# VH-VL binders against Protein cereblon (ohgt): the designs that were tried, part 29

Target 1, 230 residues: Protein cereblon (ohgt), of Drosophila ananassae (Fruit fly) (b3m1f2r157to386)
Amino acid sequence: LSRVPGVDYLEHILFPGEVLPFMIDGSLFDDEMPGLDGLIFGVGFPLMQPPEDNPHKLYGVTCQVYEKGESGRQLVFYKSRALQRIVINCDDIQGPPQYIARNPTSKCFSKVKILPEYFLPEPLKCVDMGSMSRFRDIPSMRDKYRRYQLSSTPWPADACQEYAYEEIVERARKKLEIHKIDTMPRCPIQLSFWLVRNLHLTEKMMRLTFLTDSVNTRLQLIGSTLKEES
Below, E stands for the ipSAE of ESMFold2; O stands for the ipSAE of OpenDDE; V2 stands for 0.75 times the mean of E and O plus 0.25 times the DockQ between their complexes.

## First folded at step 16 (VH-VL; framework fv_temelimab)

Design t2 (from t1 with light chain S28Y; at its last look DockQ between E and O 0.00; V2 from the best seeds 0.00; counts 0 for: pae O 12.7 > 2, grease 20.1 > 18.9, placed apart)
Fold by OpenDDE, look of step 16:
Structure t2 (fold): chain C 230 residues (1-230), chain A 122 residues (1-122), chain B 106 residues (1-106)
Amino acid sequence: as target 1 above (230 residues)
Amino acid sequence: QVQLVQSGAEVKKPGSSVKVSCKASGYTFTSYYMHWVRQAPGQGLEWIGAINPEGGSTAYNQKFKGRATITADKSTSTAYMELSSLRSEDTAVYYCARGDTFLDYSGYFDYWGQGTLVTVSS
Amino acid sequence: QIQLTQSPSSLSASVGDRVTITCSASQYISYMYWYQQKPGKAPKAWIYAASSLQSGVPSRFSGSGSGTDYTLTISSLQPEDFATYYCQQYNSYPLTFGGGTKVEIK
């Protein structure tokens, strides 16, 4: 686990997929480390409140360096990308974890657990409705088709809705149009993290989404914020 | 007039494969789904799968667990159903049947082939 | 898959009798179809969309129902009506048929 000099982690939580420009001094990397290209390091969020049922856990992300540049001030500029959410048991940290918040340049090592990204596809997409299937790909009939599917399936409609994210995407798109943002990731996993950053959610919501392992649930949480603003 | 003419009866050993053909005439082959339905002796009807000859998309009854393969040749207006890993329980009359189309609310099999008896015996 | 249960599985009737066959679906369906099959022959489309008769089907036949319960009725049984009747759903894959109802001569 590494603290990146010059980065203020009090301001925001890093999410997978986020590009991180860092001004890093050479102290971050040991000479024994196998090169900087592709180097993976961990970034912890010491101020992130753990769930009540998980005390003494430090949450963070793994980051990968993909570009190195020189800044005019003898500082090396690194571009990194956050890859995966991680959780660390504080008891497993080698070093002074109590100083992490106060000493951003401190390095420590620990075993980390990569948090899972559960994604469940929408069950309705897997259901072939026979004669009604011809309407599946017709934009003007899509909603009607979906309603028909919902009414024809043996499970509750509300349960199906929990897995659906297309509507959320559409609401997000509309909201982002105001900001001249017309593109978003198609991958649900990436999308769930991308939306958190680009929709400027509250800190509470950001934390909640970060702690959520289910992509579907994250999207639903995000979706709930969009409904409230409408 | 619409006609579906199927290939002749087959006798197969267990573990082998059978491929039944269905030649369509009297209508635009690509405009209709082609379905396959079987009927064991003295039993009811069981849907095997279907193909859209226009795009080649298929749907299968999961009961067959990938043993059934349905194909279509637009150039000859012929649909095929291949069933592999044959078992005695696969002994049945196999039918091709014209199915649903776009803008068609019938959603039923309006024309059927004459049937192909497939006998699986050791 | 959608299960279709026909009742009865078989019945004996006389010419002129009123015959009613029922088909119950395990879930809500919008489209029910009926076929007539005679021994050694392929099924024939008989009733489509629950209540519409196929061309050539006598008017003594009728279909009704909605939701999960559908019926085929023959108002006055004729000699040529002795056959097996199957209901079928086209709402979702896999397509399924009822177990059939054999109408026999009493």
Scores: ipSAE 0.000, ipTM 0.473, lowest interface PAE 12.7, mean pLDDT 82
Fold by ESMFold2, look of step 16:
Structure t2 (fold): chain C 230 residues (1-230), chain A 122 residues (1-122), chain B 106 residues (1-106)
Amino acid sequence: as target 1 above (230 residues)
Amino acid sequence: QVQLVQSGAEVKKPGSSVKVSCKASGYTFTSYYMHWVRQAPGQGLEWIGAINPEGGSTAYNQKFKGRATITADKSTSTAYMELSSLRSEDTAVYYCARGDTFLDYSGYFDYWGQGTLVTVSS
Amino acid sequence: QIQLTQSPSSLSASVGDRVTITCSASQYISYMYWYQQKPGKAPKAWIYAASSLQSGVPSRFSGSGSGTDYTLTISSLQPEDFATYYCQQYNSYPLTFGGGTKVEIK
């Protein structure tokens, strides 16, 4: 778990890689307090309802300020970038939540869980265990047969058919303008988030794609919206 | 209920100045930025600037810096925009608009005043 | 400053039609904001953060897009939807608006 200072709320979902610009009152900085350059903070999505069995969970992202606008005693414009998906147990929030655009009067922090990103680049093959079953009855081979059987359990056929990273990429390229394709990431994890933002998805689908830790499943959800006819 | 009530229409001569008021009610005045936006007849919208009423910090569209002055009076919950050295092309409807100080709402205008027509003619 | 180009500048449509309005930015931006304005009235907040509907906006409205290209879509146009729609960027100063798209009765 990591501790993140500051918790802000957004009424919409922000995906990793997205830019979050904001205005802040520069008069909140004295001569000795530098601006927000490099600050990492948490952003929670209170309208993204948690799963029924976890009513005190707040999903969100970490953000880092990467660009400083005009500074001084005026309203200044900063840019931050979402980095990682997180979940917060609301009971772990220490102090009142702080808004970056306001003069903080109390420190607020929380333990956060950084949500994982799992990607399986190649589907497992289905193996006909019948070809190996004759080793089951040979005493010297019994342990090896058991190991092979456990390690070779196939994916369900439906999952193998629907898991097609290259197919999803090709379908997305057909839907997008050429100039957007130049910005398409090669990393499957980054690509899954980039696709959500560059394709028109419903609020329900954006919620589903945010909540999955499996990049493969996220891409499959996105792929279901890319079918030419449905 | 959030309400932004602006001062009435004005007719001005070139070279003079105008000061438009925007009285806020139904919310904590100092917790929200106040923006000023204008719309020339038959034209689109143009951002003038913003103020944080709590500390008085401002930002201006450079097009108007030097001519526009945005102020706020916390005691009356009223924001003001003064535009000096008026020209005929400054003829427009001037709006105040509220922006939250939350990150992604500070440049999003959820409530607007009714608008103030300023006509500059000789 | 960031230029926002709305297309079309005007359109004529019938009740029940599907309407799509495009807003293109001169550089990448994070979020597009949309406002509805009726003649003689102030603009109203309509869509924020590209796709989120303001309270009270009918579900037939939707917003989408990212980077430089954004759309506002009305799935089944109603009589009360005839208005001018403006996009607005919140990525850098000065804050800028598109030129507007006037939706008229056909």
Scores: ipSAE 0.297, ipTM 0.678, lowest interface PAE 4.0, mean pLDDT 76
ESMFold2 (binder alone), look of step 16: mean pLDDT 91; pTM 0.938

Design t3 (from t1 with light chain S92D; at its last look DockQ between E and O 0.01; V2 from the best seeds 0.00; counts 0 for: pae O 13.0 > 2, placed apart)
Fold by OpenDDE, look of step 16:
Structure t3 (fold): chain C 230 residues (1-230), chain A 122 residues (1-122), chain B 106 residues (1-106)
Amino acid sequence: as target 1 above (230 residues)
Amino acid sequence: QVQLVQSGAEVKKPGSSVKVSCKASGYTFTSYYMHWVRQAPGQGLEWIGAINPEGGSTAYNQKFKGRATITADKSTSTAYMELSSLRSEDTAVYYCARGDTFLDYSGYFDYWGQGTLVTVSS
Amino acid sequence: QIQLTQSPSSLSASVGDRVTITCSASQSISYMYWYQQKPGKAPKAWIYAASSLQSGVPSRFSGSGSGTDYTLTISSLQPEDFATYYCQQYNDYPLTFGGGTKVEIK
């Protein structure tokens, strides 16, 4: 888990699907890591207040490196894409979230909980990863499996069909036309995060959306903002 | 060393309730789900439900139709399973078993309690 | 719920024998686990469905399978292996177990 240098987390919460170009100290990633392409790392938001039901938690997102550029002796330029929301138990990391905030170059290792992007009626439901599932429960392969899962997990359409969101999409489309934006993600999950970034929502709504573990609820929240303006 | 220690055997009358406890030690209590599984004499295993001790979220086998209540006390690292409206067919050994909370899967049970025999008889 | 059917329900074998236990699911699943239980004891976590790479389990045990059919194999039965074995799916709620297979001494 790392804090990306130069990012103002007070004004900018990263959402899944967001592309983040950043300069990273070469020491952030171990030279021993084979192939930076596809590397998954976590970005925490230490200044984001957790909900009351989750004390001592650090929220963040996983990011995948998809491009690397060298810009100097110690600084490497990376482009990364945010993948999924995560939460970390601060007890599992060395130092409080504030420590991470004060030390933007700090590197931590911790177990993370992947937050659900859609509502699951059963809390222990699993995503079928096909042949890769054989690695899920192997301790030595579990982390690798998780990283793979984050990068390759399909976004199930059926999980997004619990509520009708076509009306919300249409309202969003109309609003975005004013800004000459004519393209948006088709995937409801991606769309729910994309809309937050592109509709210029209030900070409160952004945070609320980020903390919402259901694509349907996120879309409803976003939709509520659109109704008020219509 | 991970240990799950359950409360002692219970004898109950039909229609009554029983509450079995499971005290966990040797690991971070809130980092794992606690499951409850029962086994009738000479029979197989049946999953009752589970709890995430960190947030208190629960999942239940619908077969019990709300008769089962699973709770957890973080301060004592103890999980509880209460079964109401007891019937003779509820006679079984009840086990607590540990599962993982950090991953979006927690399906297998790596540690088990010693079991608690609950006998329901008139 | 996902039903698991184990076959056979019981078998008699001798030390050194190859033993095969099957678990069939009512639908395709990807997540299966096997337990070993001895009389009067709690079940023990034993082996993952498609892996022999579990710590503490003898190499003579192996799991295989996919879809609806899973198999636990003991390549050479040892005296300590006489027990009841259960398959368990955690593909979906409710979690369910097979009926068990009792491995007895011939």
Scores: ipSAE 0.000, ipTM 0.501, lowest interface PAE 13.0, mean pLDDT 78
Fold by ESMFold2, look of step 16:
Structure t3 (fold): chain C 230 residues (1-230), chain A 122 residues (1-122), chain B 106 residues (1-106)
Amino acid sequence: as target 1 above (230 residues)
Amino acid sequence: QVQLVQSGAEVKKPGSSVKVSCKASGYTFTSYYMHWVRQAPGQGLEWIGAINPEGGSTAYNQKFKGRATITADKSTSTAYMELSSLRSEDTAVYYCARGDTFLDYSGYFDYWGQGTLVTVSS
Amino acid sequence: QIQLTQSPSSLSASVGDRVTITCSASQSISYMYWYQQKPGKAPKAWIYAASSLQSGVPSRFSGSGSGTDYTLTISSLQPEDFATYYCQQYNDYPLTFGGGTKVEIK
């Protein structure tokens, strides 16, 4: 588990690769923290998950400060960039909870779980469940077997063709202005987040795409949005 | 209720200076940034600069650097903007606006003063 | 400096019409804010973070967009919606505003 300083909140979802700018009073810096250059901090999205579903979990991203903008002598503009999707157990927050913009020298830390980014070039065609089937009738193993059975069903070739990576890219090219296409990344992981940033997705679709660890599924969700618009 | 009350209209000659005041009430003056924005007649909005009233730290749009001076008086909850070497192009309504320091409202002006018309002519 | 271009500069519409105002940035930005200004009055905070309505703003208003392209939409125009609407960015110094879109009721 990684530790990050601060726990800042946004009312909207920030995806990896997005810029989070802020103004901060540099007179609050001291000898131990003369500036924020390179700082990595956490940002949570309290409105993304209903409290009743998961009251102790806070989804968010890490952000890293990468640029100090032009400004007056002591009010400073900083730019940070979202790096990784994370989840925070609110019970793990250590120190007084403070927003980075109000007290940059705060000693508030939290353990975070960095969420994975999985990409499989093709869906699984078939998985043999033979060795797992013996657990089906054991009560303590029933839920584990059910989860494995659901996750291992073959993906039909027809569905792969419709949501194939190149097909989704082709449909996105038809919806986007030509100047944006020049900046389209080659990496499927980066592409999935780039598409969210450059398409005007609904709030529901942004939540679904953020919460999905599978890049394949994220691209398929985005592709379904492009199909609906055409 | 949050209120920002500005000083009255001013008529100035070219080359002179003007100092506009903005009195804040209904909130903790030192917990928010104060911004200054102007609007020339029939034109859009232009950001001049900002101050943190707590310690007096400022930032300015480079267009106004050297001519604009933003200050704050914590004891009266009043911010000031002084613009020197006035030209006819400086004729505008000057607004103070409150800026939140929190990331979830960062860069957003949630309350505005009524505006102060400054006319530069002769 | 980030330039914001609003379109159209003005429009006339009837009560009940759907109205869409666009704001295009000269580079990709993360945050777009919207203000309503009536003649002779100060601007009012209207939409923050591209899509969140300020308290007291009617639900017929909506905001959307990302990157360089942002919109403000009024689903069913009302007489009190006559105003000029400005977009604003907070992605880079200095803070900048769009040129405004004047909405006139026929």
Scores: ipSAE 0.383, ipTM 0.718, lowest interface PAE 3.2, mean pLDDT 77
ESMFold2 (binder alone), look of step 16: mean pLDDT 91; pTM 0.935

Design t4 (from x4 with heavy chain D31S S54Y; at its last look DockQ between E and O 0.01; V2 from the best seeds 0.00; counts 0 for: pae E 22.8 > 2, placed apart)
Fold by OpenDDE, look of step 16:
Structure t4 (fold): chain C 230 residues (1-230), chain A 122 residues (1-122), chain B 106 residues (1-106)
Amino acid sequence: as target 1 above (230 residues)
Amino acid sequence: QVQLVQSGAEVKKPGSSVKVSCKASGYTFTSYYMHWVRQAPGQGLEWIGAINPYGGSTAYNQKFKGRATITADKSTSTAYMELSSLRSEDTAVYYCARGDTFLDYSGYFDYWGQGTLVTVSS
Amino acid sequence: QIQLTQSPSSLSASVGDRVTITCSASQSISYMYWYQQKPGKAPKAWIYAASSLQSGVPSRFSGSGSGTDYTLTISSLQPEDFATYYCQQYNSYPLTFGGGTKVEIK
């Protein structure tokens, strides 16, 4: 269990390694929070229906601020990346999830359970993109830049060694060739989350994959979608 | 295709308020900031403020000293800019412009509305 | 706020001429953006991130610069290029524009 200072809510599912779709307003964070660099916060998915056996669970991800985008007196924006899948007991949240969803500026605190797969060490470090940062503001390079960030994210090596995913990778590569995507994460964990986003899977499949705590199972699920289209 | 359609020209008296609308289409409204920029006749461009339609957060040019209010209606994909206590110097063409907030700096206004002329005269 | 000073404020040139517009920032900025505006029309995104051309912008346009000094260059001025060009920064709020450079036909 980890205490996450500040919970925001998105209507769409984020996966570990994913860069949040746009800059986050600094107003989402408390002024009393020490330093924003490396700050970890939670993002819940209130519209994501949990399994029937867990109706009081809110799924989400931990996110880390890794870059301050701009300065100003009124608005400070932060770039953030999803780190780990989490589940929150709604009873621990101040206010019902539905209420929070309607008030996206609401600040909440809750205990969260990190779902299995890997453990990210703390403090987490931002990914230094080096010379690649020059592409971050180029619309045509957005996706590629994001994918590069994902691929550059360190993952526990021990978690990756036990999976056979070469076949899935090959199928995915063929499918993504049309999109000029020629690189994929090598780590199965990273790959399982990366594929969901880059293959533009259905919402149903995204949810299913998110709820799956096994890397192997996630890859199998994703793989099944690739077979159908081949 | 991305389109920003603004409301029609306005003629206002000093001290009154004006509210200009900007209807967005052709993209996910909540995925981009909406900015407002004005241009006085024969003058340059001046940034008024912006809103994140997703959360409703706003930023303003302090020059307007709270006279400007920017809002957004997600259900209609429409952004609004209201300027109160109008003065003659507020006479200008007002533009809404889509700002890119993805990844890094979001200061790229890739699409603009057609502009709304607001004339302030006694 | 960050002040952007464009130079020149106006220039007259002939078709085929090389045109250079400069934008100087009061402090270092990460990227510069350029817009083209024709009379009676809204500005159009022209150059983003200092040197990247917006889709549809002819290759005769180029942007360069870093820190406080940025430049927009037209290698060979064409009739359709006569317009006012604005630089813009998004380094900090408030967002600011240069005063504009009007490129007129000689």
Scores: ipSAE 0.000, ipTM 0.504, lowest interface PAE 12.8, mean pLDDT 78
Fold by ESMFold2, look of step 16:
Structure t4 (fold): chain C 230 residues (1-230), chain A 122 residues (1-122), chain B 106 residues (1-106)
Amino acid sequence: as target 1 above (230 residues)
Amino acid sequence: QVQLVQSGAEVKKPGSSVKVSCKASGYTFTSYYMHWVRQAPGQGLEWIGAINPYGGSTAYNQKFKGRATITADKSTSTAYMELSSLRSEDTAVYYCARGDTFLDYSGYFDYWGQGTLVTVSS
Amino acid sequence: QIQLTQSPSSLSASVGDRVTITCSASQSISYMYWYQQKPGKAPKAWIYAASSLQSGVPSRFSGSGSGTDYTLTISSLQPEDFATYYCQQYNSYPLTFGGGTKVEIK
């Protein structure tokens, strides 16, 4: 559970790795607060429909300011980058959130829960369970050992076929401009977000992929849309 | 809106075969395992096998290996289960059921077909 | 293959009673799944991942357990809860179900 000093609304879903520019009144800065470089803040997506059983949740991302742009005396231009998916209980929000594109603010605070990113290793790769069995006897690691038991049991051959990382990359290359392909990351976690950012998914599919904590599932969802369109 | 609609009841003689269909709608057919489960009268549930409709890979309960054949037609979003060399003990309701996504391998049957009664009588 | 033993095989209870159904696996599994089946109907997904209720399942139902021992509990039995409940594992093929627990009105 983390606390962030600013929660603002954005009218569309922003995925980790995307750039979020904004402008702020430069008169707020002085010698002790000369700018916002390095600031981490939250951005919520109020128009993303919540799950039926959790209507008071606000999904979003953390963003970090990484560049101060060149702008006029009154308005200062900043660039931030989305880092982590988060969920916020609306009851924890302190202050009135506002849409960041027109009136960014740091006056709304909340506790946030950082959503995990699960990635299981390649299913056909053999795992030495003998060296892993020690985790079974440590209470704090018992759940991790149970998940490693799943990874040591061979996935059905059909599941391994469906997790063809190279196939997803190849299909994406058919749909993307050359200059975008040169920026394709190697890391599966980063790749899953990069693909959503660079492919034009439906709003429903963007919501599904955002809400999925399993990187493996996120990649398969993306891959299935590439098959259906191609 | 997820629906699994199975073919109608069948009466078969011992030694023959039966092929049950399961038409899926309301989701991406190739993204989920399709399972087959049967239930003899007054008895519990018994897993027959599964198919990944994307590539056609199958898994079978060893009890049915050699007699059961599970297939899928992704163009019609329809799964099939054929059981050969029928015996009176094969009298049961046969269900198709959608498994979880294969990337998470969590495995529960969240949607079931209505069932197809297969009666094997002399 | 993994054997699931449900207890009891049947039980008779009154409306308002607390009912507990046990499912024991022959080896450690990661999660237990539960289904409700009424006569003449297909099974319904009821509890997934040992303790999470499927959408539309009343809050009087709960699941718990880990390793080899799992339970389904109905805190205050209602008339619509009379059914047969099955546990199921997905840890390895072949997939297996418990023998079922029939809950009857007293």
Scores: ipSAE 0.000, ipTM 0.385, lowest interface PAE 22.8, mean pLDDT 74
ESMFold2 (binder alone), look of step 16: mean pLDDT 91; pTM 0.938

